Miniprotein binders against q5jf28. Designs and how they scored, part 4

Target 1, 318 residues: q5jf28
Amino acid sequence: MERERLIKTVEAILRGAGYRVARLDLKGSCFDLVASRLFLLLFIKATVNIDTITEEQAEDLKRLAKFFKASPLIVGLRSKSGELEEGVVYERFGIYALRPETLYDALLNNELPAVFAERGGLYVRINGELLRELREKHGYSVNELAQLLGVSRKSLLNYERGEQAVSLDVAIQLEEIFDEALAEPIDILRAKVEADLNVKPETPLEREVFERLKKLGLGLVKVKKAPFNAISTEDDIRLLTGIDERKTRSTIKRAEMVAEVGRIVNSGGVFILEKTKAEVVSEVPLIPKESLEEVKDADELIELIDKLKKEIKEKLFS

## First folded at step 2 (miniprotein)

Design a9
Fold by ESMFold2-Fast, scan of step 2:
Structure a9 (fold): chain B 318 residues (1-318), chain A 102 residues (1-102)
Amino acid sequence: as target 1 above (318 residues)
Amino acid sequence: SPEELEKKIEELERKALELAREIWKLLKEAERLGDPEAIEKVARLIYEAMKLLLEVRRLAEELRKKGDPELLKKAEELLREAEKLIEEARKLLEEVKKRLEK
């Protein structure tokens, strides 16, 4: 399967570059891989055609990236315009999109991309101040260099001020004229995104659980396209929080994913269910919502989670 | 000598990067073939090779700090193991290419 091959390729590239990686097997998720190395954290959506990503998935991906101070990234092979080009950065809903080859070059060859696609063309951001210095050093007036490049005087001034990217053709001409690197690399590994972290719960159960968690002093970041429904936070506490009506096979799988993701993002996990017996799946407790009334604050909730983890482990080893 | 040790570490890192580039070429070829079974087998071998190369890089960095000859020998051995897995992946891709041509 083309998608499966893409995901395995991306995972191999990340692991080969020294990243710790967790992979999700969740249809419709806003990310498929989360990877950490040193203080770099990446949330990656792998999709064969980058146009298939929905706005809702993109918003959730940016929300997770903003909350965890991580970089979101899309890795894909094509768009409606055809195959993505190696070394070119594309954009989808404000998120960088690129080929696996481009990621490989960035991580293993220390070669960041410099070319980006926009409005049907290829462009390069250049060091405008260096361009002006080189122009003056070589004795070109603004008009003379503009004529050589086949651009307007206004465009050349905008290039020198860093207010306008140059076409790929102009970037090549500049390097030939000055015999100097002018292209600014695109730091795809440290992308900063904006997202609204104040999203309201959608179901009656979610609203009730959110109210109970807020009463314990926890802040909440709602997500829809992930193995958890919210991130619950207070000071040093971070919990990837799942919410379900009852325990199902889906609940168990999502709890397993939460455990794996949590390991990479240094966060705990918990599932709050309408009605269930307290239990633990892959170090992630599943507790009834009524248990939230038995604790007075976030610290006591963490104590309950830790207690449940210990009790199950002790029973397993007799 | 410190100079000789640094030269050996640079050689290990150069070899690891060379093998990583070869891994990339094999993954690219596997994806072009569009055969799910072949990609799964090649991906498995490549994944194992990548883990070994990661360990070689870790040992190289540790070797810079400690200068332990045991670390050098271990890194060299893991590098050879990675090379063997990459060769197995290459042979597997050639077998798949021959099968698809028929």
Scores: ipSAE 0.000, ipTM 0.189, lowest interface PAE 15.7, mean pLDDT 83

Design b1
Fold by ESMFold2-Fast, scan of step 2:
Structure b1 (fold): chain B 318 residues (1-318), chain A 81 residues (1-81)
Amino acid sequence: as target 1 above (318 residues)
Amino acid sequence: DPEELRKRIEELLREAEKLAEEAKRLGNPEAIRLVLELIKFLAELAEWLREKGDPEMLEYAKDALKLAEELIREVEEKLKE
């Protein structure tokens, strides 16, 4: 119940800020929302307690973000330490985590957060060069300002060099002394993450399909916690690729999700099944594995996908 | 084509600046906020195109132009209120 309300709140914030949004209803997925606006693309995991996110989900989320040049984000309400604070950025497995109110301020008020939580404390990165200029302008020596703040001389010098974040208490004191903003905002909407894109297929069917797609000339990125099993690429073409043994209700639901996600990330979709008749679900073709042997390269596969989409449309409207 | 996109962004920036003047004249705070936000986003997009950018990101640049047109229409509608 809390989770459903959280997801709807995040979706409303994104849409209110002018984002195009696709929502997933898939248990265990590494993301629940994908949103695009201007040159920004966000993959968002919404969870009431940020500690429930698994390392596997986090790695897949970072993998998707890295591949699509998007920012991953976790939106939640609490952790094992209690309620998350508004305006504070937390971290899980290298991904920023924050409250929906913090996202609201960033998107609708153009107010990025500046405070981050680390090792049980709250910290702020400051403009060290500006700090030094203000200290000199106001006539404080390094030792004098350090004493006023209750910090060591070495710490103050590290602050001025941008080598050390200050505690929230110190940040407040600095802005009180100088009457000027020193905090550096955390750009949660343009986070850059690192991830290994070379993850191996897990099932025998996945291995067979991956090997065939590679022989056709497609690049492949394996994903486990998403409505698709891989992202297939050739030049500017991207296909969110599902792989299943046979067509089930789950296959149909995931194809529908792939269509919605694909619209946001400007990618096509396809499902490759061990045995089935070729058909289309929500503009996503479902093709038998044997069809991959009938095409000679990636271009012919794309042509097959386009042909199937056209044939179904003609049957519906002719 | 990045240069053609940049030229269109510059045209939209001029239109947005004109709408900002109209919104301020009419004293509509919601319209003023929207048009200032639009100007900021278009300026960021122009800066991105100047520096470089990944070719795949050009799809988002195209979406930004469409969104800018929609926001301009939204501001115009609010000014009629």
Scores: ipSAE 0.000, ipTM 0.202, lowest interface PAE 11.6, mean pLDDT 83

Design b2
Fold by ESMFold2-Fast, scan of step 2:
Structure b2 (fold): chain B 318 residues (1-318), chain A 81 residues (1-81)
Amino acid sequence: as target 1 above (318 residues)
Amino acid sequence: DPEELRKRIEELLREAEKLAEEAKRLGNPEAIREVLLLIKYLAWAAEELREKGDPEMLEEAKLLLKFAEYLIREVEEKLKE
């Protein structure tokens, strides 16, 4: 499939599973879809070849996932090694990568994948405690079962301790020997990731805006590969914050995307511009940098944003 | 209209099932994969429309319908190759 068809497929799967979805059409973005259902939040990067995702995109995806307590996911069709297999979980820069069919099975058939790809082949994590119990129940010693499986005694002990995954072939043998499900599913929808949230602003304008927002009491998480430049936060306040020198077609499109993403992640949006007339694009205010000097703290900033949204809305319908 | 949309999805499901048999006959594994994925989407969409008739589900079903129509054309072209 081409990339557009892949994204449409993933969107359809998510919506079919009852997720609210926002799609981005932004070149170089670290995510293409964000989806929410109840307490689950997913940031998804869709790419035909999973090897094309850059380390910078992956780091930003993990930052967003960490901040929003969401799961990052890559959905793709192939790698340099060829077509991705259904039911197999791959990895890129610490992020799970899988086929749209695998996502479909997880969300619509309640069938999580259990097989993962790693250097040298396909592997399965098994319930080591259950393996030990079944081995003992069937009267096998550690050495006897190891011999039967064609593995070392040390490997079998590591399997039973949950310290080592088994090859797919060994997983199949174990299911045949014991006639019990031993495979542990991979919870691709609740992946935890680590990321550095202390990335510094890069441009002079970003640096000025960050310093002003910090003085207002807001914490800031910088992102590079998204329709916004930072997430601003204080207590229950969350703002997807864009920063630009002036209003351009790109600014307007990114503000529209921020509005859509904000609805899914339950966050407001604002764009801070070097110089502009105050206005609102898709419920996202665009305000001049100088207006930040009119407010004393984060609460007053929110009041300014809300006031501007209300005034512009009334003006359009008066 | 949820009933009209459901009927159209069920028609596409039947068309997709015929296309799957043709792809199997020709031994094209990629075409088979795409058609099977389409069949899964359409079956799910028909069931959701049956249960709820939710306005949000209608918009989702419309997107699925457009995607399904596109996939059917893609598979037909692959079968010609």
Scores: ipSAE 0.000, ipTM 0.184, lowest interface PAE 16.8, mean pLDDT 82

Design b4
Fold by ESMFold2-Fast, scan of step 2:
Formats: C-alpha cells, sequence, structure tokens
Structure b4 (fold): chain B 318 residues (1-318), chain A 81 residues (1-81)
C-alpha cells in the first residue's frame, strides 16, 4: 500500500542518516516510527494524507515529544488541497508536516526547509537584522526597498524586526536583489511543542493502577494512542507502562513494541495486568496488580522488574 | 568546513554498513550485486573525503547517499517478495 511504502521510505531515510529506528504496527497509534541519533529523538507519524490525523493522536504525539524532549513530526504526501510540495513545511494540530523528500534533504543533505504553508499561501521567515544591514549597505531607504518589493513601509519594518514572515515571492526578490541567503531555516528536527501532561486515567483498572503507582512514589503521564497506557517516572527512572485486564495476543504484541520503543528512548517497560502469572515478554515483565502491594516504593518495583528479567535469562541457558 | 566533511564521511560509512547488513539477507544475485556496487561507491567516496578533504567531493557523496536511501527502500521491498 501507499502507506506501507511511505513508512518504509521514512525508515530507510532515517537509517541511511545513521538513526536507530523502532517501527511499530499499531492501528490508531499517534506515531509509527521513533528514531534516535546522538542527542536527537524523533517521534514520527507517517500518513499518506495529513488531514487523516486526529486531534487525539496529535495531542498524544505532542505529549510523548514533550515528555521525552523529542521532536514530533508528520511525514505525508498530500492534504485535502492536493500534493504536498517538497521543501515546504505544513502544520497539523501544531505539528510540522512534510514530504519524505524534505526529510531526506534535512537529514542527508543538511538542508533544512525554509518555506512554510499557512492559510493558503507560502511564506518564509527571514533574518531581519541581516535584511536591514543589506538594505543600508546598498543605499536603499525603507520606502525605496518597500516600493521595489511591492510591500508597505510597515510590512518592511516588520520584516526587519523579525515580526512578520514574507511571502515566498518577496523572499525570492530579496535574495535576487542582495545575492545573500536571508531565509531562516525551520528546525524541524528540534521542534518544541506544548502539551498537557496531567491527563486523568479513564477506566476503573487504570485508576486503581495509577493510584497504586502514585503511592509507590511514581509520577504518571497518561497516553491513549500508543502501545502503552502511561509513562511511569521517578527521578531518572522511566517505565513505559501497559495496563490490561488479562494477557492477550494484543498484550504480547504491545509488550514487544514497548521493548523496541524503550530501547530507542532509553526507558524500561512493564505491563500491569489484573490477573496473570508473572512472566517476561521481550525483556518486558508482565506482573499482576497484586504484586504492586508487595513492594514499598518505586525502587523495590524496579528491583522486582530486574529480578524477573534475570530469572528468565538464566532459564534460557538451561 | 572540517566538521561538515566529518559528518558526511560518518553518514557514508553508516549507509555502507547498513547496506552490508541488508546484503546478508538477500537471495537474489542481481539485488546483491547492486547493493555491493553501492557499498563500494560509498566506501570510496568516504575514503576520498577522508584523505583528500576535497569539498567538491561532497556533491558526489550526497548523490551516493541519495542512491543509498533509494536502494535501501528497493531492497526492503524485494525482501517482502
Amino acid sequence: as target 1 above (318 residues)
Amino acid sequence: DPEELRKRIELLLRAAEWLAELAKRLGNPEAIREVLELIKELAEAAEKLREKGDPEMLEEAMDLLYEAAELIFEVEEKLKE
């Protein structure tokens, strides 16, 4: 499918650029790929039509990005307005959206995009201080340059102050007049987003598990559109935390995804089940909620997780 | 710029390493040949940049990285067949 090819293309671009990548295949997830290289961490949603992303998916994506100090990104091919243009950054619910070719240029050519789409037009933010220096160096008054560009005096002053983006046509004219790069790149790989991390649990089981984990001293960030239900944290400890009624094939699949994602984001994983025998799936322990009553604090929970992982490894050598 | 050249050399070597891992999983002799040819080109470009420090070789390196990304996608599609 077009979607499958898109995801594989994005994965290939990331791996070719030296990123460690985990891909997950989870319907309705807020992200499809998570990638890390050096200090950069990216959560990527790949969708053929960027308008298909829901507000709930976008909020969870921003929540994960904010918590992990990562950049969220949407990679797609079209919108309701038609094909996305290479080199142009679009926006969906506060998240940058762009073509795979634009990502390729950013990662492999070190060529960040500078053009963004907004309300039916294409715009560029420019270096206003450099614009003023070039204008003065070439002997143009504010009025003279404004007239040459076909803009108002007020607009030109706003451009020089960095308070207003220019249209793509004006950006092209400026670079032709001064023969200097004026466009400010859009740092799509270090995007900062705002999100509310104080989301309440919704199911009775989630409420019980959250209350117990909080009593153990863990902070909790709830997510809905991911292979885990929450991120549990205490000091420097992070656990991608799944919560289910019972062990199902879905639980196992999500535990495998949690293991892969955790490796990229340097976080452990655990699944808390209402009824289960303690076991480990792909380095992710599945423990009954009753086991949470046997530990006194977050440190003892981590010790239990580590103990279970070691017991399984020892068993595999026999 | 020495920092930019170093970064590009690292990317060329990583692309070659990733393609080498893919080559181990291919059953198609023609696909293996294409991967091995590109690995050779990536390694040669990295060596030229490393030894000669020629900024004009950067364009060749960028073209090869683009070809590597395209081939990676193509090889992964073939592995599904």
Scores: ipSAE 0.000, ipTM 0.121, lowest interface PAE 21.0, mean pLDDT 80

Design b5
Fold by ESMFold2-Fast, scan of step 2:
Structure b5 (fold): chain B 318 residues (1-318), chain A 81 residues (1-81)
Amino acid sequence: as target 1 above (318 residues)
Amino acid sequence: DPEELRKRIEELLREAEKLAEEAKRLGNPEAIREVLRLIKWLAKAAELLREEGDPEMLEEAKRLLKYAEKLIRFVEEKLKE
């Protein structure tokens, strides 16, 4: 499978660059990999065709990235226009999209891309100050250089002010004329995104659980396309929170994913179920919603979670 | 100095990764647990330093770094035995 090979390749690139990585095997998720190395945290959506990402997935990806102060990234192979080019940065819903080879160069060769695709063309941002300096040093007037490049006087002035990107053809011509590096790199690993963190719960059970968690003093960030339904937060507390009506194989699988993701993003996990016996899956407690009535605040909820984790561990090793 | 702290965290992480390999090679579960704790503290310190210009986060990062430095010395000494 092309998709399976893509995900394995991206994971191998990240691990080879020293990142800690968690992989999700969850259909429809807004991300497939989350990776951390020191000062960098990346949420990555891997998709063969970058045009298959939905607006809903993109919104959740940006929401997670904003909350965790991480960078979202799409890694893919093609678009409706054909194969993606190595060294070119594309965009979908405000998220950078690029080939695995481009990610490899950034992480293992310390070579950031400089070319971006926009409106059917390829463009490069130029160091405008350096361009002006080189133009003057070589004795070109604004009009003379504009004529040589086949651009308007206004465009050249905008290039020198850093207000307009040049076409790839113009960037190549400039390099040939001046024999100097003018391209500005695109920092794909530190992308900043904006997202609305105020999304309402949709199911009756979600509404009930959210109300109870809010009464305990927890802030909530709702997500739809992830192995958890919300991020619950209060001071130092961060919980990847799942909500289900009952324990199923899907619940267990998602709890395992929550444990792995939590390890990378330094967050705990919990699943709140309509009906269940209290238990722990991969250090993620599954508790009945009634247990939320037994605690008075966020600190007591954390104490309950920690107590359940310790009780199961003691039972296994007694 | 945030830049100096960033550099020190990188150095300590490289040393911790080397100690993790050694602990696994020697089959010492206690040393493995201590090295994992060390890596966790270094990761937390790095996370705090990502908040640019916050003196409170800087002080917390320094505190975690101090703990990590002491633990790395302890693990090194334990592995020599």
Scores: ipSAE 0.000, ipTM 0.229, lowest interface PAE 13.0, mean pLDDT 84

Design c1
Fold by ESMFold2-Fast, scan of step 2:
Structure c1 (fold): chain B 318 residues (1-318), chain A 92 residues (1-92)
Amino acid sequence: as target 1 above (318 residues)
Amino acid sequence: SLEIYILVEHDGKTYEFEFEISSPEEVKEIIEKIKELVERTGADEIEVTVEADSPEEAKELAKLIEEILRKAGFDEVWIFIEGNKILIYAEK
């Protein structure tokens, strides 16, 4: 299957580059893979056609990336305009989108892309100061070089000031004229994204749980298109927090995903349910909402989580 | 108006379809087109993205599309609704 093959390919690229990777089986999630290596953290949405990503998915992906100081990436094969080109960076809702081959080159060959697509054209950002230096060193006037490139005087001045990207054709001509690398790489692994981290809980249960966690001293970031409902934080403590009315097969599956994601992003996990008996799924405690009334602060909540994990371990090995 | 984007996959090959609808009476025609596309392509996976004019319309459309996909043999159907927007993913 094309989607399954794409996800497996991206996972293989990441693991081949030395990243630790967690994969999600959650349909409609804002990410399919999360990967970590040293100080780099990537949240990746893999989709055959990048135009199928919704604005809501993109906003949640940017929220996760902003909170974890990670880079969001979309890896895909096509758009409504056709096949994506290798070595070209596209954009969807402010998120870089690229082919798996482009990711391979960035991670395994240390070759960042320099070409980006915009409004039906291909463009390159140039080191304008170096361009000016090379132009002067080779004895070209502004008008002479502009004529040689087939661009206006104003465009050349904007290139030299770093105020305008050049077309791919102009970038190629510049390389041929000066025999120097002028292209500035696009740092797809350290993308700066903006997102609103102050989103409100949607359900009555979410509102009640959020209010209680806030009273315990935890900061909260709401997400919708993920295996968890919120990220709870206090100092260096981070919890991927799921909220459900009752334990279902979906709850168990999402708890398993939270455990895997948590290992990559160095965060704990917890599921808070309105009606359940306390238990642990893949190192992620499922606790009744009532248990939040029995702890006085964030430290006691972490102690409760650790106690539940220890109890299950002792039962398995007793 | 309703905007519908459909991506179907069969035997490693993908097919893309885009429809724009301006009236509620065309909903039945879209449903028939989705059914025809599934039958024609023999799809093992399908993604349907719809943007409706209201949350109520989105909910009704999601229900109808799910029923068609299940009748076409898709055992697993996931539906995500955000206001007026619907994302449906299904696989056999």
Scores: ipSAE 0.000, ipTM 0.173, lowest interface PAE 20.3, mean pLDDT 82

Design c2
Fold by ESMFold2-Fast, scan of step 2:
Structure c2 (fold): chain B 318 residues (1-318), chain A 92 residues (1-92)
Amino acid sequence: as target 1 above (318 residues)
Amino acid sequence: SLEIWIFVEHDGKTYEFEFEISSPEEVKEIIEKIKELVERTGADEILVYVEADSPEEAKELAKLIEEILRKAGFDEVEITIEGNKIFIIAEK
């Protein structure tokens, strides 16, 4: 299956480049892989056709990236316009999208892409100031160089001012004429995105849990398309927070995913359930909502979580 | 003003330091403090990200930072400069 092969390929590329990786097997999630290496944190959505990504998934991906100071990335093979080209950066809802071969070149060959697709064409951002210096050094007037490139005088002036990207054909011609690198690489690994972090809880249970956590002093970022419902934070404390009415096989699977993701993003995990007996799944406590009433602030909640993890571990191994 | 972010990975944790500085000379003092932290924690890799006020300042700062990191025992230093932004990855 193409999707499974794609995800395995992306994971292999990341691990081969020295990244620590957690993979999610969650239908509809805004990301399929999260990867860290030193200072780089990547939230990656892998999809065969990049047009299948919804606006809701893209917004959640950008929220996670903004909160964790990470870069969101889409890795795919095609769009409605056909196969994606190697070395070309596409865009979907403000997120960079590219082929696994392009990611491989960036991570393992230290070769960032410079070509981007826009409105049916391929374009390159160039160093306009350097272009003007090279033009003057080689004795070309604006009109002479514009004629050589087959562009208007106005376009050439816009290129030199950095106000307009050049077509791929023009970029190739410029490097042939001047024998200098003019293309500006696209830093796909350090993309900065905008997102609204003040999203409201949706279900009655989520509203109750959010209000309680807020009263304990925790900041909250709601997400919809992830194995957790919110990120709870205070100072340097981060909790990937799941919310369910009761423990199901889905709850257990998502708790396992939260544990794995938490290790990569240096965050704890907790599941708040309407009805449950306190227990721990893969170092992630599952606690009843009523337990939140036993604590007075965020510090006591963290102490409760740590205590539960320790007690259950000691009981299993004693 | 210069903005500098220094990231250190050790023992499964990433430490992030953010400084706003008024002069290039302060960068050396900050990096020396980070060197002490790296020696204390045993970290083998460091990334430095700097936003300078100009491309010329960025080029000069990149040279200074490289010199300091090499003196700190980082033999492999990779520098990327994008306009006024500097990215440096160093490994022992």
Scores: ipSAE 0.000, ipTM 0.115, lowest interface PAE 17.8, mean pLDDT 82

Design c3
Fold by ESMFold2-Fast, scan of step 2:
Structure c3 (fold): chain B 318 residues (1-318), chain A 92 residues (1-92)
Amino acid sequence: as target 1 above (318 residues)
Amino acid sequence: SLEIFITVEHDGKTYEFEFEISSPEEVKEIIEKIKELVERTGADEIYVVVEADSPEEAKELAKLIEEILRKAGFDEVLITIEGNKIWIVAEK
């Protein structure tokens, strides 16, 4: 129940802050929530212990964030070192990790965290140029201020150059000495991540479908830990693309999730199956693989998707 | 050596365990500890991470853990294998 409570709390925080939110009930997924507000898009993984996140989940989360120009975020309560502290930013595989209270402060109180955890300590990035100006204005030499702070001359010079973060204790002392805000906030809502978008398909069916979609002119970004297998792209077109051997309860559930996610990220959805009758689940078409051989290019595929949506809508409301 | 990290969820409470296996003889002992842990905690969700010494050992260990979890009443068992690494999520 602790994980369910965590996810419900994060969802409540996002909705309370005016975000549109889609929640996934998919085991092993790289994200549990996707949220959009104004120009912000967040992919969030919620886990009680941040150390349980796999490298594969983290890489897929970063791929989704990079592709959609979104920020990835981990929200959790603990690590192997104990409970996460409110107001402190942790890191897992290059992704910011924080408590729900920290997210609440950022979204509802407009209060970004400034403290980060590294190698068993707490640290703060400071405005080094401002530090130098304040030191000179108050008449402190480098040696005099270093002695007051209990740090080396080299460390103080590195602080002033912006090359080294200070310990939390030093950050507190600096703000007490100068009576000025020196801490640089961590913009957890606009994090930039690096990811390789050129991942190869793994199954024979995925390879056949990817080859066909590429021949139609679509670019492809493969993901493993999501309700879809790929993101298919051509100019302004984005399709969250599922691939399956046949229609199962899992296929239907994933199509419903693709519809919800697509609404938040402004993308269409499609499922390509080895054998199926053409149908639509929550505005996501399920089409047989053979239909890909009958279309000439990406535009014709979109026309087929739109036609199927329209025909089924007319049958439901006639 | 094999590294095993287990996270168990039950009634809103989380339990965490770490094991390092230095020899093949310890594999059977760890499997018994996983059984005991599941029975003792009344777990409704389990997350297991294993780092094996070979892909073959990883596959063998994953099958054994899956069998134990299914016999303990976990109907949903998702296993992901990447070379020597195993990720298992099980829910009742």
Scores: ipSAE 0.000, ipTM 0.224, lowest interface PAE 17.2, mean pLDDT 83

Design c4
Fold by ESMFold2-Fast, scan of step 2:
Structure c4 (fold): chain B 318 residues (1-318), chain A 92 residues (1-92)
Amino acid sequence: as target 1 above (318 residues)
Amino acid sequence: SLEITIEVEHDGKTYEFEFEISSPEEVKLIIEWIKLLVERTGADEIRVTVEADSPEEAKYLAKFIEMILRKAGFDEVEITIEGNKITITAEK
């Protein structure tokens, strides 16, 4: 219903703006959409109420964004405080959250938001140097403009130095007085986040697989709330790596999602299973854990993955 | 002042980006963007033009751009120098 409509709206906005988009239908995932255009890469969590996102989901979203040098975004309609306002950037666990209309304006109207919500108020970062220039051009002293805005002299000086955001009311007054754009846009499409990429494996099978992949020379980034368990790396090669005890309907669906996500983030995929016959789902190989003991290094593993993909292609044309 | 123009050709389409640089922090950001661009696009050819206030400044930045492009798999890199304007064309 409401959530489905939200996700479809966000996807339509992204595609309309020229982005390539992959959508996930995975319960509990830290993202629902991943989108790319040129050098921009976005991981998006769509949720009707932004307060429903968990800290675990937020940490994984930031982890994926940091690893792929992407921007994480939450797109939603409301919070516990009520409906989100168009043009306002909110925050949840260090991730920007905004309405679909705000995303539309950013992508199709080339209009980035400038207002952000903090501690129950609305604020704007302004171009302090331009403010000082305009104040001087119009003949206002610091004291005169401060009095006109209803702020202290110290606050006005902090505004001009870029050391303090103004309230939305002050930002509106400044626009009325000078009739010029003073607001600094919030670059929601190139947000930089910090996250710890060192997370330990959770299950005995996961620990075993991680140990083996590390011995093969692969770097590993563990994630919990995604269709894969880890991102495996070796030089410029990246593999979205799934780990399961056996092939289930869930495994198949996640392999399909990994294929779709991998296409957007320029990464391969592989699923390592305790019990399976080697096979391929949507170009993602499913291989038994035992196969990892038959390869000597990361290069041989990549060769095995490529070989399996080619064998499937040959069978389809035979 | 420093001007950087980036032209990317991918699947028959050409995209152009132009930046005017006024601070050292912006130079680092542009370098990161170039790195991300080559990493994500299946670009067949990339052209980067650097125009600086001095030939030495332009050469310094061009050296790092060349390094990034070669690391991204562009084996054929051609550099054209014309005073304080340097053009780098890279092909796979």
Scores: ipSAE 0.000, ipTM 0.234, lowest interface PAE 15.7, mean pLDDT 83

